VH-VL binders against Prefoldin subunit 5 (PFD5). Designs and how they scored, part 26

Target 1, 151 residues: Prefoldin subunit 5 (PFD5), of Arabidopsis thaliana (Mouse-ear cress) (p57742)
Amino acid sequence: MASSSSRGEMEKMGIDQLKALKEQADLEVNLLQDSLNNIRTATVRLDAAAAALNDLSLRPQGKKMLVPLTASLYVPGTLDEADKVLVDIGTGYFIEKTMDDGKDYCQRKINLLKSNFDQLFEVAAKKKSVADEAGMVLQAKVKQLTAATTS
Below, E stands for the ipSAE of ESMFold2; O stands for the ipSAE of OpenDDE; V2 stands for 0.75 times the mean of E and O plus 0.25 times the DockQ between their complexes.

## First folded at step 14 (VH-VL; framework fv_clesrovimab)

Design m2 (from k4 with heavy chain Y107W W108Y; at its last look DockQ between E and O 0.80; V2 from the best seeds 0.68)
Fold by OpenDDE, look of step 14:
Structure m2 (fold): chain C 151 residues (1-151), chain A 125 residues (1-125), chain B 107 residues (1-107)
Amino acid sequence: as target 1 above (151 residues)
Amino acid sequence: EVQLVESGGGLVRPGRSLRLSCTVSGFTFGDYTMSWVRQAPGKGLEWISFIRSKAYGGITEYAASVKGRFTISRDDSKNIAYLQMNSLKTEDTAVYYCARDRDEDIWYEDYFDLWGQGTTVTVSS
Amino acid sequence: DIQMTQSPSSLSASVGDRVTITCRTSQGISSALAWYQQKPGKAPKLLIFEASILESGVPSRFSGSGSGTVFTLTISSLQPEDFAAYYCQQFNSYPYTFGQGTRLEIK
């Protein structure tokens, strides 16, 4: 939330200044919103990965399964010993981990994204508040100006 | 060439202020989290602060040892990160390194893959 | 805060030796650990991140292992240029903390 002091300062600004402030705030909000969306998307992927690891860990060796070659092409396969997994850690790096370490890694990343999302959301909310307040003050000033011109 | 260059170090008395600068070249500065790490004479490394990219809100964090006294900031148009140090203490004496945090897309993985050569800050009465 | 304890604090070795440095953490950090090398009067250099991944350009004689609370840096065959200080660092939680360092000296 924008502080009462910030609103007071906005009320002292000219129309052009307020327009500029609102525009800048809106741009920043949009930028932050995009980042938030990216984090959300990544979280969904990680949740799916964590679930997959959990499911895999419960499957016995030799179980028949369909192995994806592409998003739409599958071939029959058999689950070998799945005590190790390859984990994509980003930037093109893959590391081998035990099943448990893989689960831990996913959980760590999920928690990290959650924390990042919460922090960024607060920042975005504050910027949105600034934009909204600037918009309100701007609208009020424009109305006053119009009223003065009509009288 | 990828490079970080710190400046602004010097000798100051306790209670005084100093501003350090880290000039960056060779990569897109605005996309990275930047950190300051210091090293007291003959001692180990101490992380003291980071500032996220603008895309991630420019969020800042501080070590307890400098919180309330130091302020990290950045000017992406100039490719410079700053560390404003106020109310300096003798224990703040150290080489101050500017470091780039590894950028892994949306991941805030704060280990440091690029370091400057450091600038020396000496706080003495 | 997560406490980082390296062992040993100092080590003397000869060229060609296998050297192992250990980093212990006060709580589990999964694989959120990095290793750095620092030579006298120089800035630290990243060697390993995510506990076991070699940074680009780092010789293959360096390796990292471990998960949870115990981590190791290994130099399979020590070279003259490897005599330096080594630091582990956790990036699991704020504040990020370093080990006290291990000084590797020539025997």
Scores: ipSAE 0.718, ipTM 0.877, lowest interface PAE 0.7, mean pLDDT 92
Fold by ESMFold2, look of step 14:
Structure m2 (fold): chain C 151 residues (1-151), chain A 125 residues (1-125), chain B 107 residues (1-107)
Amino acid sequence: as target 1 above (151 residues)
Amino acid sequence: EVQLVESGGGLVRPGRSLRLSCTVSGFTFGDYTMSWVRQAPGKGLEWISFIRSKAYGGITEYAASVKGRFTISRDDSKNIAYLQMNSLKTEDTAVYYCARDRDEDIWYEDYFDLWGQGTTVTVSS
Amino acid sequence: DIQMTQSPSSLSASVGDRVTITCRTSQGISSALAWYQQKPGKAPKLLIFEASILESGVPSRFSGSGSGTVFTLTISSLQPEDFAAYYCQQFNSYPYTFGQGTRLEIK
């Protein structure tokens, strides 16, 4: 429907215009892919934090331990405070939460990251399609020009 | 100084259009989601729309009360956010604030740590 | 849409009083709640985010608590500059919604 008209507009463009369109679209795709990777990394980090919270909540109180947690989650002190954790909320602040509240916080943030990822992935896919189509039209026009010059 | 300045408000008849501008200074505008929030005379606050940064797709959302009539946009080269308001109704009479989302765009959360002074839109026959 | 209901709608108090404002949500929002102060003729000012964290520069007499569907804002000892309107806002999901406001008046 409205998406089919973009090919017709590309067919009307000159070679220099198509090169500029493709170059800009490629740059935007790279930017969006970087953002998608950032979201993926944050999601993995929070999944690991949620798993660490679950593992920690199963341990007896009063036991002193060195905990090999993720790079983004650390447990202070002894297990006398094992039902409490410090959570990095991504704004430069740490807050104390119960284990249950910490798990809920992690799940809420994971859900937000996944929603952001899904929307951004769709935008990136559309921009990639524009870049690919511009490349095909450009290649066809270059072949027509060289064929006319060579013959 | 970090600042948001709204402009473009005024008195307008129902059915007409108006464009609001939010001029930004003192921070990297292109990194932030920007929102519009309005307040009718003597009433509470209503979130209207946001636009996300280019790095996060420039994605927009709208409150049901303005969907199809209002369009949010941004020009990162000029540090300006816009709200194009079409088919204005008397119910659109309000002070319109632009606001900066405090959270980084990765989170898709909007609570607002920086507000402009607002611009008044009056829709009256 | 998540509906936000504040109580009381208005409150009269004296300097030095302790006051509490409640915000109830129509569904669970975890801790995704912010509080704003709005003085007459001015834009709102962020006080508290994530239900309980004070924004930088906000006096420690302000505090927030709650999770899920019930949240409170407490001012432990009112100052003259605290007489204003107060709004809660959920940021759990769009459309982002505000409470109807609580007007805190002198005397």
Scores: ipSAE 0.570, ipTM 0.790, lowest interface PAE 1.3, mean pLDDT 84
ESMFold2 (binder alone), look of step 14: mean pLDDT 90; pTM 0.924

Design m3 (from k4 with heavy chain D31Y; at its last look DockQ between E and O 0.89; V2 from the best seeds 0.74)
Fold by OpenDDE, look of step 14:
Structure m3 (fold): chain C 151 residues (1-151), chain A 125 residues (1-125), chain B 107 residues (1-107)
Amino acid sequence: as target 1 above (151 residues)
Amino acid sequence: EVQLVESGGGLVRPGRSLRLSCTVSGFTFGYYTMSWVRQAPGKGLEWISFIRSKAYGGITEYAASVKGRFTISRDDSKNIAYLQMNSLKTEDTAVYYCARDRDEDIYWEDYFDLWGQGTTVTVSS
Amino acid sequence: DIQMTQSPSSLSASVGDRVTITCRTSQGISSALAWYQQKPGKAPKLLIFEASILESGVPSRFSGSGSGTVFTLTISSLQPEDFAAYYCQQFNSYPYTFGQGTRLEIK
């Protein structure tokens, strides 16, 4: 949300300056929106992982399951040792964790993404406000010029 | 070669200002969060500020000890991070390191895999 | 703020010794901990991140363990170049904080 002071400053700008400001703000908004979308995508992935861990932790040893060989090929298998899991930490490393530590890790990451999303969303909202206000002021100035030329 | 090079340190009196620069080379600067960490003489390490990449809004944070006095910024076109230090105090005397956040990921977990050699700031009357 | 407490503050050891440094946190931080080595007049160097992952290029004699509020850095067989200061750092929450450091000296 742009302050009244920012609006006042925009009203002192020329048309070309306002166009540039709006364009820059729009670019920034788009960039931030992409980042927000990435966070959402990652959140969905982690939520699924957390759910999978929870489900796995409730399964006894020897439980029948389908083991993926590829994204579309599965073979029958049985759950053996389920006390340890390998976790991809996103840096190219896999670390072994206990089931509980794995759950904790997922929850930590989910909480981080939530916090990051909220922070970034606020920034995006502010940039959007700037873009919108610049657009409004620009439109007003253009109308004034048009009216002056037709009179 | 990947490296960070700090500059701008020196001797100043209390209440004065100083601007530090961190010149980066060897990696895509604009994708990384940059931080400043300082170390008083004979003391431990203190994180004081970070600035996120433009993709993450250039969000900044500060330690309570420097908030309101220091400003972190960056120029991605020049591969430089800055630390503007105003209203300097004697307790600000330290070696100042610029450091790179480990990953350019969405988690914003700030531990530091790359450090500059440091630049010395001395504040004394 | 999360307080970081390292123990011991200083340690004397000999080449070949097994050395363990402990870092305790005032709050649970899961595995959001890093270890650094700093030699005199030099910048810190990342050794371990996520409590137990060895940074690339770091010798395998270094290892990290722990979760929650207690963490350890272990050097299995101390080498001459390992005499330095060591710091733990949490990256769980702002502000990021370091331990006070452990100075490892030659006996």
Scores: ipSAE 0.777, ipTM 0.897, lowest interface PAE 0.7, mean pLDDT 92
Fold by ESMFold2, look of step 14:
Structure m3 (fold): chain C 151 residues (1-151), chain A 125 residues (1-125), chain B 107 residues (1-107)
Amino acid sequence: as target 1 above (151 residues)
Amino acid sequence: EVQLVESGGGLVRPGRSLRLSCTVSGFTFGYYTMSWVRQAPGKGLEWISFIRSKAYGGITEYAASVKGRFTISRDDSKNIAYLQMNSLKTEDTAVYYCARDRDEDIYWEDYFDLWGQGTTVTVSS
Amino acid sequence: DIQMTQSPSSLSASVGDRVTITCRTSQGISSALAWYQQKPGKAPKLLIFEASILESGVPSRFSGSGSGTVFTLTISSLQPEDFAAYYCQQFNSYPYTFGQGTRLEIK
């Protein structure tokens, strides 16, 4: 949140300065919202991968199936190597892991995404408050200018 | 050619300030987290600070040894990262490297795939 | 802070030798470990990330393994250009910390 000193400094700004401040803050908020959406989408995909890995670990050995690598990519496989999976690490590379290590990898990444979301959400909320306050001060100054012109 | 060039190092007395610059070329600077890593003479590497991209809030962190004295910043329009070093101590004597974090993704895992050649800071009475 | 301890601190070897360097961490870091090579007067160069994945352009004689608290860097057939210092680095959580280094020297 913006402080009372911040509001006082905004009221000292000219209309053009306030407009520039609000425009910059709005752009930054939009950019942060895009990043938050990317984190949410990735969390959904990792949750799906973790669920698929859990389902795979419960199946009988030797059963043929399509093994998901991502939400949109599958590879044929069998459970004869049920203790090993290939994990897409997001850079176009795959790494072989035991089933337990694969679950651990997914959980580690999910925990990172949750922590990063919380940090970024706090930053976005603060920037949003600055944008809203700048908008309120700008609107008040425009109204005062209009009233003074008619007086 | 992709490169990082550090500048601004030199000899200073304890208690003084110095400002390092890292000029970037050959990649889109604004997409990356940038770090400073230092190496005291004959010693190993010490991570100092990072600054995230604007898309990730420009979030900064500092090693405990420099927190409150050093300030990292960036100017994406000029492709420059900065390290403002205040209240310098003799133990701050080191080669300072600018490094690109390979964390353009959403996980924010910082390991460094591109390094500058370093600039030397000597803090001595 | 996560302490990183490398062994050995110094190693002498001949061209063609197999070399292994170990990095131990004071707490579990899963696979969030990188290895760097540093030649005298030069900046570090990334070799391996995520404990075992080779960075693009790194020769296949380099390999990494380990998870949790113990990690190894192996050079399967040492070449003249491999004589350097080697550092491990954890990227599990800040502050990001490095091992004290291993100096690989020619015998």
Scores: ipSAE 0.603, ipTM 0.797, lowest interface PAE 1.4, mean pLDDT 85
ESMFold2 (binder alone), look of step 14: mean pLDDT 90; pTM 0.922

Design m4 (from k4 with heavy chain K54L; at its last look DockQ between E and O 0.72; V2 from the best seeds 0.68)
Fold by OpenDDE, look of step 14:
Structure m4 (fold): chain C 151 residues (1-151), chain A 125 residues (1-125), chain B 107 residues (1-107)
Amino acid sequence: as target 1 above (151 residues)
Amino acid sequence: EVQLVESGGGLVRPGRSLRLSCTVSGFTFGDYTMSWVRQAPGKGLEWISFIRSLAYGGITEYAASVKGRFTISRDDSKNIAYLQMNSLKTEDTAVYYCARDRDEDIYWEDYFDLWGQGTTVTVSS
Amino acid sequence: DIQMTQSPSSLSASVGDRVTITCRTSQGISSALAWYQQKPGKAPKLLIFEASILESGVPSRFSGSGSGTVFTLTISSLQPEDFAAYYCQQFNSYPYTFGQGTRLEIK
């Protein structure tokens, strides 16, 4: 929530200033919301990866499986040595890791995204509060002006 | 050419203020987290502050050694990052480097793939 | 804060030598470690990130390994231009911290 001090300052602003403030705050909120959505999307992807690694680690060598060539095309295969995995680190690099290190890497990234989401969410909430308060003050001022004009 | 250029360093007395600038060229400034790292004479490296991209709220963090005295900011329209240093102490004497954090936008893993040549700040009575 | 300890603090070696620098952390950081090279009067240069990934443009004689709390930087065959200071840095959590550095000198 915006501080009472913030609201006090808004009440001293003119209508045009408040409009500008609200507009800017709204833009920032939208930008932050997009970022939050990106984090959520990435989190889902990583969760799936972590689950896949866990499942893979429980499979014995030589187990039959379907290998994806595309999103819709699969061929029969067998699980070979599964003590190492290639991990996409998101920078265009693939690194080889042990299964355990791979799991650890995924968990680290998931934890980072969670932390980042929480931090960003707080920032977004504050910006939204500013936008909402600016909107409220703006409406109040406009209403007062309208009343004065009709009287 | 990708480049970071620091400026604003100089000799100041304790308690005074100084503002450093880091001018960026050769990449999309607004997409990156920017950091300041300093190095006292004959000493190692010390991370002191970062500022996230505005897409991520421009979140800032500081080392305990400078928190409450230093303020990091950015002007994306000018491709400049700033470090406002207030209440300077003798122990703040160092070469100050501007650094670009690696482009892992969503993960915020801050290691530094691009560095300026640094600007020298000397705090002496 | 995560403390970073490099060993040795200084090392003398000859051209062609295999050199290993170790970085230890006070707590586990997975692979969230970077290595830098710094020559006198110059800014640091990124060598390795994620403990083992070589930065683009860095010679293949440089390599990094390790996970958890023990990490190593290795130069397989030391070249004249490799005499410099080296720093490890953790980016697992802020404040981000560097090792105290290792000075590699000509023997």
Scores: ipSAE 0.738, ipTM 0.880, lowest interface PAE 0.8, mean pLDDT 92
Fold by ESMFold2, look of step 14:
Structure m4 (fold): chain C 151 residues (1-151), chain A 125 residues (1-125), chain B 107 residues (1-107)
Amino acid sequence: as target 1 above (151 residues)
Amino acid sequence: EVQLVESGGGLVRPGRSLRLSCTVSGFTFGDYTMSWVRQAPGKGLEWISFIRSLAYGGITEYAASVKGRFTISRDDSKNIAYLQMNSLKTEDTAVYYCARDRDEDIYWEDYFDLWGQGTTVTVSS
Amino acid sequence: DIQMTQSPSSLSASVGDRVTITCRTSQGISSALAWYQQKPGKAPKLLIFEASILESGVPSRFSGSGSGTVFTLTISSLQPEDFAAYYCQQFNSYPYTFGQGTRLEIK
C-alpha cells in the first residue's frame, strides 16, 4: 500500500486518515532519530580508535612499560609487535591489520558514517515536516468539527 | 527456513512493463536492506537497485542503466520487496535475483549473503 | 564507477590443484571486497567478505587476501564441486560492481 501526501492532499483527507498519517510519520521520525544517534555514537568511537592507532604508531616496539596485575601491583612488560592491531569489524569478527591498514579502515568507515548521517538527516527532516503538517491540518479539522458541533 | 522467492518474470515486448516480487520468509524483513541483481544470458552480474530499511529512511539507489525506468519498493507488512520495471528494453533481458544485504548496519556496505532462485525476464519483439 | 577486472577469465585445473584468481580494482577499496561462487543455472553463493573472512559453511580450502586494489581468491586443494564461475564484488561505494568472472573448468 503506497500513499503520497502534500499539504493539499492532507486537507482532502478525513480525520481518521490524518490521525493515521501523523501516527505513522511520528513513528518513522523516532526510528530515524534513533538511527542518527547510532551513527553519531559510532563516529565518536571510530574517532577515538583512529586517535589511539595514531598514538600507537609513534611508539617503538619493545618499549618497557608497567603492566597492571592488580590496582596496586605492577610488573615490567613490553609492547609486542607495535605495527599490528586487531580490528573489530562487527558481527563478532576480528582481523589483524598493520597500523597503516587500521588507520585506513577507520578513516574509510568514518567517511561512510558522515555521508550516511547527512543522507539520513535529510530524510528525517522531510519526514518531520510531513508529521508537523499533518498535525496542523488535523488540528484545524478537529477545531472545525468542534465549532460545528458547538453551534 | 530462511528464503527469498522471486516471481513476476516473463516474456514481454519492448516498451512494456513488469513488476517483480520478492517474498521473504525466515528472518525479520524490516531489519534488512534488499537489493536486485541481474545477470544477462551468458554474462556477469550487475547490481540494479537497493532499498534500505525503514529505520534507515527507506533510501533507494539505482544503477544508471535503469534509473528513471525501474522503481524499487517494499511492503514490510507483507514481507515483500518489489521491482517495477517500466519502458523495458531488449538489453534488460536477464535473470533477476532478489538479494539480502548482510545485516544492515550503520555503514551501509552491501554484499549479499542470501539470494533467491531468480526470475527470468525476456524482452523481445 | 569502480571497475573490477578479474584474471584469468578462464582457467583449467585438476582435482587437487592449488588455484589463484586475481581481482584488480580501478581505485582503492581498502578491504571492501566479496567473492562469490556461481554454478550453472544457480544463484551466486557468498564465499568471502571483507577480502579475507570466510562465510559460515564455506570450506577452509578457500581463502582470500589483498587490500587496496589487488585481491586474490585461493583454493588450496581443488575439489570436484569447485568447478564453477567466480566473481569478485566491491562494496566500497555504489554502484556496487562485479568483476567479469572467472570460469574454473576441469582439465
Scores: ipSAE 0.584, ipTM 0.786, lowest interface PAE 1.4, mean pLDDT 85
ESMFold2 (binder alone), look of step 14: mean pLDDT 90; pTM 0.923

Design m5 (from k4 with heavy chain I106F; at its last look DockQ between E and O 0.84; V2 from the best seeds 0.73)
Fold by ESMFold2, look of step 14:
Structure m5 (fold): chain C 151 residues (1-151), chain A 125 residues (1-125), chain B 107 residues (1-107)
Amino acid sequence: as target 1 above (151 residues)
Amino acid sequence: EVQLVESGGGLVRPGRSLRLSCTVSGFTFGDYTMSWVRQAPGKGLEWISFIRSKAYGGITEYAASVKGRFTISRDDSKNIAYLQMNSLKTEDTAVYYCARDRDEDFYWEDYFDLWGQGTTVTVSS
Amino acid sequence: DIQMTQSPSSLSASVGDRVTITCRTSQGISSALAWYQQKPGKAPKLLIFEASILESGVPSRFSGSGSGTVFTLTISSLQPEDFAAYYCQQFNSYPYTFGQGTRLEIK
C-alpha cells in the first residue's frame, strides 16, 4: 500500500498542501466510486438481457404474449421471429442479430464491464490509500501544532 | 468546431527524445480517452497508446513496440494530450496522429471517431 | 494479439462499380470491428463501427457486415471521392490492431 517514500514526502508538506492533496484525492475517489456504481448497474441490466435472450430462444414461434407499451399498459402480440432479435447498440440505433449473435454480444459486453470494474476498483483502492495516508499525516501535524501551542 | 492538432514532430537521431502535443478544442476534453496512432511511411496504422479520463481512472496502456520508452499523459486544464518518446529508434519513423476514442457507457471500446492531421517524426542517423 | 488480414491489398475499379473488401481476424471478435477511410495525405476517417453501423455523415452507399472472424465492407456504387485506402480495426481486446489496408484505385 503506502510506502515510506510517499509518507516522507507528505511529512515535508505544510498543512495547507496536505489539505489540498487530501481534497483532490477524495474528489477522485468519489468520482471513481460513481463510475463503479454505474458499471455495477449496467452489468445487472445486461445479465437480465442475457437471461431474456436465453428464455426467448426456448419459446415457440408465434406464441401469444403481452407486449408492454408503458409500465401499466399492455397489448396482445405474437413472437414474430424466434431466431432473431434487435439489439440496442447505444447510439440510438438497433441492429438485427441471430439469437446466437445476440447472446454473444451480451456476453462480450458483460465481460468488458467486469474487466473494467476490476481495473477501476484497483485504481480507486490505490487513490483511497493516498487519501488515507494524507489524512493521517495531516492529523499528526495538527496535533504537533496544538501540542506546541499548549506549551 | 471540433479539432485535434498535433505538434512537436521533427528530425532526430536514434536514442534521442521528442515530446508530441495534441491540442484539443470544440469538445469536453476531460471526458474522453485519447489515443496516439502512428503510420510509418507507405505502411498501415498502428495503435501505440491511450490515456483514459479521470472518471475511467486515468488508466494508460501501451503497445509492446513502445512500452517502456513512450509515456502518454494529459493536462485537462490546458486541453492537451502528450506523448513523451524516449530512446527513439529508426522504426519509430512515422506520422503520429492523436485520436479521440469512442469509449461510451464504460465498455471502453476503443475505436477512433476523431483524428488530428498528424505530425511527422523522422528518426535517422 | 489478434491479427487482421485484409483482402485484396489493392483493387482497381470504375465509378459506379460495386466493391467489396474483406477483413479476416485470427480469432473471434464478435462485432467489435471498425472501418476507416484514408485519403492521400490525410488522417483516417471513421466509416463504420460495430461491424455494420454507419458513423454520422457517412453516405449510405457504404455498408458493413460480418461477425466473428470474417467481415466485409461494401461500396454499392463507387463515387470519385471513394478512391482511398481502407482499414479495418478490431476493438475487442488490447492491443487494438488494424488490417494492413486496401488501396482502392481508379481504373
Scores: ipSAE 0.613, ipTM 0.805, lowest interface PAE 1.4, mean pLDDT 85
Fold by OpenDDE, look of step 14:
Structure m5 (fold): chain C 151 residues (1-151), chain A 125 residues (1-125), chain B 107 residues (1-107)
Amino acid sequence: as target 1 above (151 residues)
Amino acid sequence: EVQLVESGGGLVRPGRSLRLSCTVSGFTFGDYTMSWVRQAPGKGLEWISFIRSKAYGGITEYAASVKGRFTISRDDSKNIAYLQMNSLKTEDTAVYYCARDRDEDFYWEDYFDLWGQGTTVTVSS
Amino acid sequence: DIQMTQSPSSLSASVGDRVTITCRTSQGISSALAWYQQKPGKAPKLLIFEASILESGVPSRFSGSGSGTVFTLTISSLQPEDFAAYYCQQFNSYPYTFGQGTRLEIK
């Protein structure tokens, strides 16, 4: 996805400049990849939350369920009022919402993460293209230099 | 102390350029999205641009009113955000505020929890 | 773009009064709304985010409610320092837009 103009500019660079460019681009790609992975992880978490919320909304009052006290300890319980839920908004705050508002909130966040992922993915792809192109030009220049020294 | 300080405002003629700076202190600048919001005299608030953190590719966006004329940028090593304003128009006359977007990880929800005092830009013939 | 409409544009009230400002949006924004206070010659100050969450340091007399397309900011008992301009802002999608503002003046 690198433009022909960028290729032309790279061809005018010295070997050391190209090495630096590639290294910087690689670092940026790695940084962006980490961010993308974080978004994926968050998306999975939200999808699970949305699914759980949906399931909860289908349960009638009085439904027996297991209530977690810890990650590994559960006690039997009964679903009482399920018209409202507490939602973690990610800033350390919890908001009470109706079931429907909770669903809407989760969906909004999921859509937001999807959009963010797509945008960031495009940026990462462009940076990767720069890195790859710089690498190609660098290899070409090194080969030329080697050929000149052996002749 | 957390602080945003805008500078670079002034009086210019239409068609001229001006660069605003926002110097930040008291928090990790590089982790936050920064925005510019302006307010024409006696008018409401208008969001005009944001720039994401480096971790999120430094993605930028602009309002239609300034797109193609204004450029937002940042220098994380200096804790400064910039707004390069080219081809200025009389309707660009306003107080320009630098604002920090609330950090909510990767959600990129852009409401503003910190504001500078603003810098005045007057475009007049 | 999402249009934001505040009502009223201005109102006069007395200290101790209950005041309500409404913000309507042209599209549904879930709870992606913030409220700001701005005093003359000063920068805006965040009051409420996510439609109903009070920003740290903001007095409890301020509250926000609403979802979808209708939102309200309420001051339960108006104090002298509350006379200012108030703005709603959506952060559902860019361009992010503000209401035209509500000027709260002393009666």
Scores: ipSAE 0.790, ipTM 0.905, lowest interface PAE 0.6, mean pLDDT 93
ESMFold2 (binder alone), look of step 14: mean pLDDT 90; pTM 0.924

